VHH binders against o26223. Designs and how they scored, part 39

Target 1, 191 residues: o26223
Amino acid sequence: MKLLWTSQHIKVTVHIDGKVSKMDVLEAIKTRRSIRKYQDREVPEELIDKILDAAMCGPSAVDERPWHFIVVRNREMLEKIPEVHPYGAMVKDAPVAIIVCCDSSLEKIPGFWVQDCSIASQNILLAAHSLGLGAVWTGVYPLEDRVEGIRRLFSIPEHVIPFSVIPLGYPAENPGTRDLFDPDRIHLEKW

## First folded at step 19 (VHH)

Design U9
Fold by ESMFold2, fold request of step 20:
Structure U9 (fold): chain B 191 residues (1-191), chain A 120 residues (1-120)
Amino acid sequence: as target 1 above (191 residues)
Amino acid sequence: EVQLVESGGGLVQPGGSLRLSCAASGFNFKRYDMAWYRQAPGKGRELVARITTSGTTNYADSVKGRFTISRDNAKNTLYLQMNSLRPEDTAVYYCARDAWESYIDSLDSWGQGTLVTVSS
C-alpha cells in the first residue's frame, strides 16, 4: 500500500483555493481580455454560480436589480446563436454562455437599466477571469435585429430585453497585455 | 483627424518578401492596439495580425510563421513583414486600430489600403 501525503500538497490546496483571493482586483481589471477561443473542457456549475453571484453584487439604480440571466449549455442552442447574432460567432465554440437580460417590470426608474445590466455584464467578465476562465461580452442591445433574434431563439417575453450574450470557457488564447493609461483624458477641476 | 496611410505593396513572385508600412497620425498611437487586415477579391475583410500596446502579437493561422507584425511608437508606424508569399496572400492590405475589446462590430477608421499581388 502506498499513500502519498505531504504537508506541501495540503498547504497549496488550502491556501490557494481556500480563504485567499486568486488575483488582486486591480490585476484582474488590468489583465482581463476578451477571449473568443476556448478549450474543449466543461465549466463546472459551481463556477457559473460564483460568477452569477458576483454579477448580482453590482449596484443598480435605486437598487432595482432589473437583471435576469439565461445559462445556455445546450450545444444545438449555442450553435444557433450566430444565425441571429453575427458578432457572436465564437459562441458556437463555447461550453456555456450567459445571456444578460433586463426585466422591465423590475425597473423602478426608467432608462437606467442599461447601466444596471452593463454593471452586471462587466462583473461576469471580471469574475470569470478571476476563476481562470475567459469570456467576451457580445453586444445585443440596442441593435434591434439582434434583440429580436435572441428573444425569438430563447422564447424571451416582450417585456424582457436581452442585453448581452457572454460566452465563456477555459481560455485557448492569450491576447496579451496593454498599457492604455492616457493622461490627456484626465482633466483637473474643469474640462 | 485619425489618419492611417499604408504603403509598401506591389507585385512579387511566389516565395518572395514584402514589408508593408502604415503611417499613423491624429491620435496617440502608442496607446492603441493595432492590426493588419486584408481583403482578397470576392472575399470579406479578414484579420491578418494584431499587436498590443505592450508588443504582444497574434496571427491568423494562414500567415503564422511567415508574417511578422511590429510597431515603432516613436515614429507612429506599424509594419507587416511578409515572407514566403503565396498566391493566396494576394489582397488589399489595410491598417487599422485593433478593436479586440469592442463588444459590438467595429466601425473604426481604415486606411486606403495597399495592394499586394503574388503572381508568377
Scores: ipSAE 0.642, ipTM 0.804, lowest interface PAE 1.0, mean pLDDT 88
Fold by ESMFold2, fold request of step 23:
Structure U9 (fold): chain B 191 residues (1-191), chain A 120 residues (1-120)
Amino acid sequence: as target 1 above (191 residues)
Amino acid sequence: EVQLVESGGGLVQPGGSLRLSCAASGFNFKRYDMAWYRQAPGKGRELVARITTSGTTNYADSVKGRFTISRDNAKNTLYLQMNSLRPEDTAVYYCARDAWESYIDSLDSWGQGTLVTVSS
């Protein structure tokens, strides 16, 4: 227990200094990678607040802002996610996960909530990366069994649609760099 | 049509070595990250090693230090050098385009694979 208390204390003091990596937005977009291995280190609530603030800054269809977020830290709940969400197996090893949901009662334009929640989900990934965290988007919608499984597990009401599960933590891996620019995908003036 | 053809498997004693090859065609090989996966009897497919378009490599902990992934973009060929083989390395080995950034499971074709059996 003393080591866990000391570790939590040390993590808090590191962030109190206000020293986070400054990262240009283009660099963040180009260097963000899916991270599926995490250090045994808790993520402070302050960082989750910053990430969710960033998620809510995205554009949405007619400014409908249909998103809701469930923050999951309970170990038992994190360990149950793979039972209903097989691609989310790494969630059991994460200190925290964010479930991005659509509240259909807020939807103003049918079917655009998928774009809206995708924007929020990508903003979570970028914000986490800029704060020195690693994250991965694990798809839930439109896979019916995963949607219903996550809904049951977290008591999500029928009018709310779980869209994605995003485990995050301090990274314990580095997937490396890529060269993906493809000029053949660029069309000037016409196809 | 994307084709990936693995070769080089066989029966080896513990401590032995094998080199696997994967001939790729039907896509611009140099623009894709590549990976080796394996599937042991009664288990799901597991990532073994990956190599990015920029040459960065990553390995499963169970093979780190024993296996080396490499690629030859001029020959459209992916390689896996396997040294110090152990019985737990017994599996069918598949090469694939790396789907590290996929937010759902990949459904790509894996070809037939090449069997590696490590038995004393």
Scores: ipSAE 0.598, ipTM 0.798, lowest interface PAE 1.0, mean pLDDT 87
Fold by ESMFold2, fold request of step 20:
Structure U9 (fold): chain B 191 residues (1-191), chain A 120 residues (1-120)
Amino acid sequence: as target 1 above (191 residues)
Amino acid sequence: EVQLVESGGGLVQPGGSLRLSCAASGFNFKRYDMAWYRQAPGKGRELVARITTSGTTNYADSVKGRFTISRDNAKNTLYLQMNSLRPEDTAVYYCARDAWESYIDSLDSWGQGTLVTVSS
């Protein structure tokens, strides 16, 4: 249960604590925000398993499923990530990070792996949010210096391309929600 | 072309107040989160406050309770009301589109800045 039970906020969604309820998918998409501050609290392995299960449910070009995931919990390794990935500075403060990679040997159609790994990365963000966690996608590919830095740090082979680094944890901030719908971006029948 | 034009800076005494404005053009202002940043001499730019398209606000700890960010979507204008000003608030203040959801380092648009000097 939240601090208050009211019919206007939570009534029929879940008969248990709303923080562990099934979140409507449209609500999850609209309320997910990048979270860069985390509580000093471990993330259970079972939640990471659920998040990665969700990541692997995404579609991929010709079902090629080129993704691999490195789960990083080691404090020393998390603290080294900002040395090669400056935009990922908050990773040192996260209890865990997931590195999304493409194994190019699994690629069936050249050039679609970026879409494939983007889908997996976004699914990680949404799944984390639905489980009460906060996460942020920090881009690695196509920035060559960052790709090479992450590859070296984690001993990633040359045919495997690190795509994104996603730190996550229980959130310690709330950036608020947005209204981004823009009708000028919608074209009926043709441009 | 995206344009952001700050105004309202000046010299004020400690404890004084100042209101900054940012006139925006070249984009659909009401559909973008907005932010104020500041840069003191010899230092990097730091976030001061942000406001989402839905009106949710966040503030740097150093200005919480003293500064208020607001927006007028009808006038395409962002505001920063600065009260109880301190010498450490001395900086050039910049209006920007907030890139909170960017997954790479942001190259978003910045204004020219407006200087705020807090000195006796």
Scores: ipSAE 0.648, ipTM 0.805, lowest interface PAE 1.0, mean pLDDT 88
Fold by OpenDDE, fold request of step 20:
Structure U9 (fold): chain B 191 residues (1-191), chain A 120 residues (1-120)
Amino acid sequence: as target 1 above (191 residues)
Amino acid sequence: EVQLVESGGGLVQPGGSLRLSCAASGFNFKRYDMAWYRQAPGKGRELVARITTSGTTNYADSVKGRFTISRDNAKNTLYLQMNSLRPEDTAVYYCARDAWESYIDSLDSWGQGTLVTVSS
């Protein structure tokens, strides 16, 4: 069932004067939504580079930055991802996907790599949104079947752990805005 | 414990109207996106309408212009106003928290549902 998303074009007010008015970080955070429908439009490599740059700018345990990224544009491979990743059904419709991985050989403090890859994944989502793209985080780790499925599909070495699959594209849906502020979750000085 | 209780279903003639309600408890209702789903006999469950915490609404094409989803946060209640009902709208209607921003497969939190039958 196709939800008719009234394409309220996120008026990326492209100010006429060529200055891509950059979405401020707070706006990006507050207005970001997962996007699972994409236009039949390619994503320029320049935008992917910017997204990956952002992905690599987050903190990590001991600043090890153990993350690796697989950029997938091959249509056949995109179509195969849902076979091993059931929650990634939309990947087949995306022009590109980023697989976030951890090189476990770089990890100095056990377990923190999950936080590291999470930070990278979230930065990908925010960057994509700020650039007028839609993306969604589809969890791979720690589901063993998905981890191994993605590993086999992309010939990922044993010491490298696939963490998330993030399809990206120009959005073909608009989930709308949210108000999530909850003062009941805020404690002053003590619980 | 999250509880969702649907009500308002019944038998209605084609062209008629119904208003469904969903009473929510066990969570901070105003901070969750909500949705209506329906399941017709012999068919799979399908999304009917969504409403965000800010009041943004989205509808399935099949119900657009006929159905209206709304919420009363003070009453912890979700509504579905159904106008111009058609036989093909016959289904059990379910209320759920909309886990749109889940990065993992979401388990459906559903109530018992309420039956809507549209028949002459």
Scores: ipSAE 0.736, ipTM 0.857, lowest interface PAE 0.6, mean pLDDT 91
Fold by ESMFold2, look of step 19:
Structure U9 (fold): chain B 191 residues (1-191), chain A 120 residues (1-120)
Amino acid sequence: as target 1 above (191 residues)
Amino acid sequence: EVQLVESGGGLVQPGGSLRLSCAASGFNFKRYDMAWYRQAPGKGRELVARITTSGTTNYADSVKGRFTISRDNAKNTLYLQMNSLRPEDTAVYYCARDAWESYIDSLDSWGQGTLVTVSS
């Protein structure tokens, strides 16, 4: 919490339960990996709040901010996700998952909500990594069977589109780093 | 077109060794993570080992300490050194480009496979 007082006792404190993120942003981007194995360890609600705060800081088309998030901790619900989302099998082993959704009634410009929700999803991955967590983006949209399956499972209304399911937890694997810079993909002045 | 050509499979006795090779062409090999998978009769394909573009390796628990994945970027070649072989290692082994970071499960390029049979 940030507290500001008048002239005699101006106090500013920033405290996140004894944990302070110190990872450089370029380091976070370069070292983040998809994590599909998690420790049997609870993820505190405070960390989820911090991750979702980061998700909502992304830019969006004309500032439309079409995103909504479903936080899933219930074991029985997590175990049902693979029944409708086969490529999300690891989610049954995660302590928590975040479903990123678009509320289409918030669109101000058609067709940009996919970029908006992609930005939010990537911010979730980076924020989780910076906090010592591992996560993976499992794609839902635009695969119709996955979209409808997740919508039914979580009672998501028809005007809301589930975009991604992101399980996360303290990592139990280390996929290592990669060297992906490719100068042939860079075009100066024109194609 | 991407081509992955495997060699080095064969029949070996328990406790023996084999070295698999995979010659890669048609893509910038050094910029792709690579993997070995295997498929035993009547079973699905399973990961054996992977190696990143930076040389970091990961192994299935069943092969740790016995198998070594490596790559030679100058020769566009992926290797799997298999030591202390057991009958349960019997499978067709596949060289593949690794899609660890895909957010949609999708097929990537695979070799034709090479058969490894471990029996006495």
Scores: ipSAE 0.640, ipTM 0.799, lowest interface PAE 1.1, mean pLDDT 89
Fold by ESMFold2, fold request of step 20:
Structure U9 (fold): chain B 191 residues (1-191), chain A 120 residues (1-120)
Amino acid sequence: as target 1 above (191 residues)
Amino acid sequence: EVQLVESGGGLVQPGGSLRLSCAASGFNFKRYDMAWYRQAPGKGRELVARITTSGTTNYADSVKGRFTISRDNAKNTLYLQMNSLRPEDTAVYYCARDAWESYIDSLDSWGQGTLVTVSS
């Protein structure tokens, strides 16, 4: 009765806009969580394209853009990743994964590629979240065994460095929201 | 120095209850998600329950409906209420800061653990 009446009134879009404002960027940053359980549901190529477009929008040292991306959908390949990347066990259950790589031949400033690929990786997480997907960054670099294992598995040449493996899919879990603001970490003018 | 001290373990009969406590110091407790893990003899550590800074909880399937995680931010203390205990719950229980958002599986600190034995 009363509950159903109020749900009918909620259909008025003007009032609903106050709850979700086109995924405000600050809300997206605060609500994004690592997702390790996925629905048995395919992720369209169009969404992967949007995510990778966002990944490439990040700044990079002297605009060097050292990143390359491997999109993995093949079930047998996804199932092999945990054999060389133990923290990527959830990848076997993901519909797709993105491997973020650095092509060292594109470096203009030595050593900044880690920041560059980190920016691209974080943009992948945020873009996936904004599209209703869940993702998790599983670290590869600088763990030598994982770098070499992923390189061999995907035939990545020696001058290309696998940085991260990011499985993604429609989420099947909700880890919840956090309050992480800590004023003690803020220093005014000096330490 | 981050310190986590678990207590409340012991010997209990199947179907019994225990409440574990974890006293935390050396960090801003209310700003950290917290978790309980357990490790049975000869096995790896497994997640039992998590609680976020906002109070959201998650449980392993094996303990849902029987265990309750809670926190008291004023006392810097994490709790695990364990009801309807079973022999398979026998393990050393550890509290930890929850590293759900870590991009590598590396926790900086654990308590020493508290032994829970469920046996007739």
Scores: ipSAE 0.645, ipTM 0.796, lowest interface PAE 1.0, mean pLDDT 88

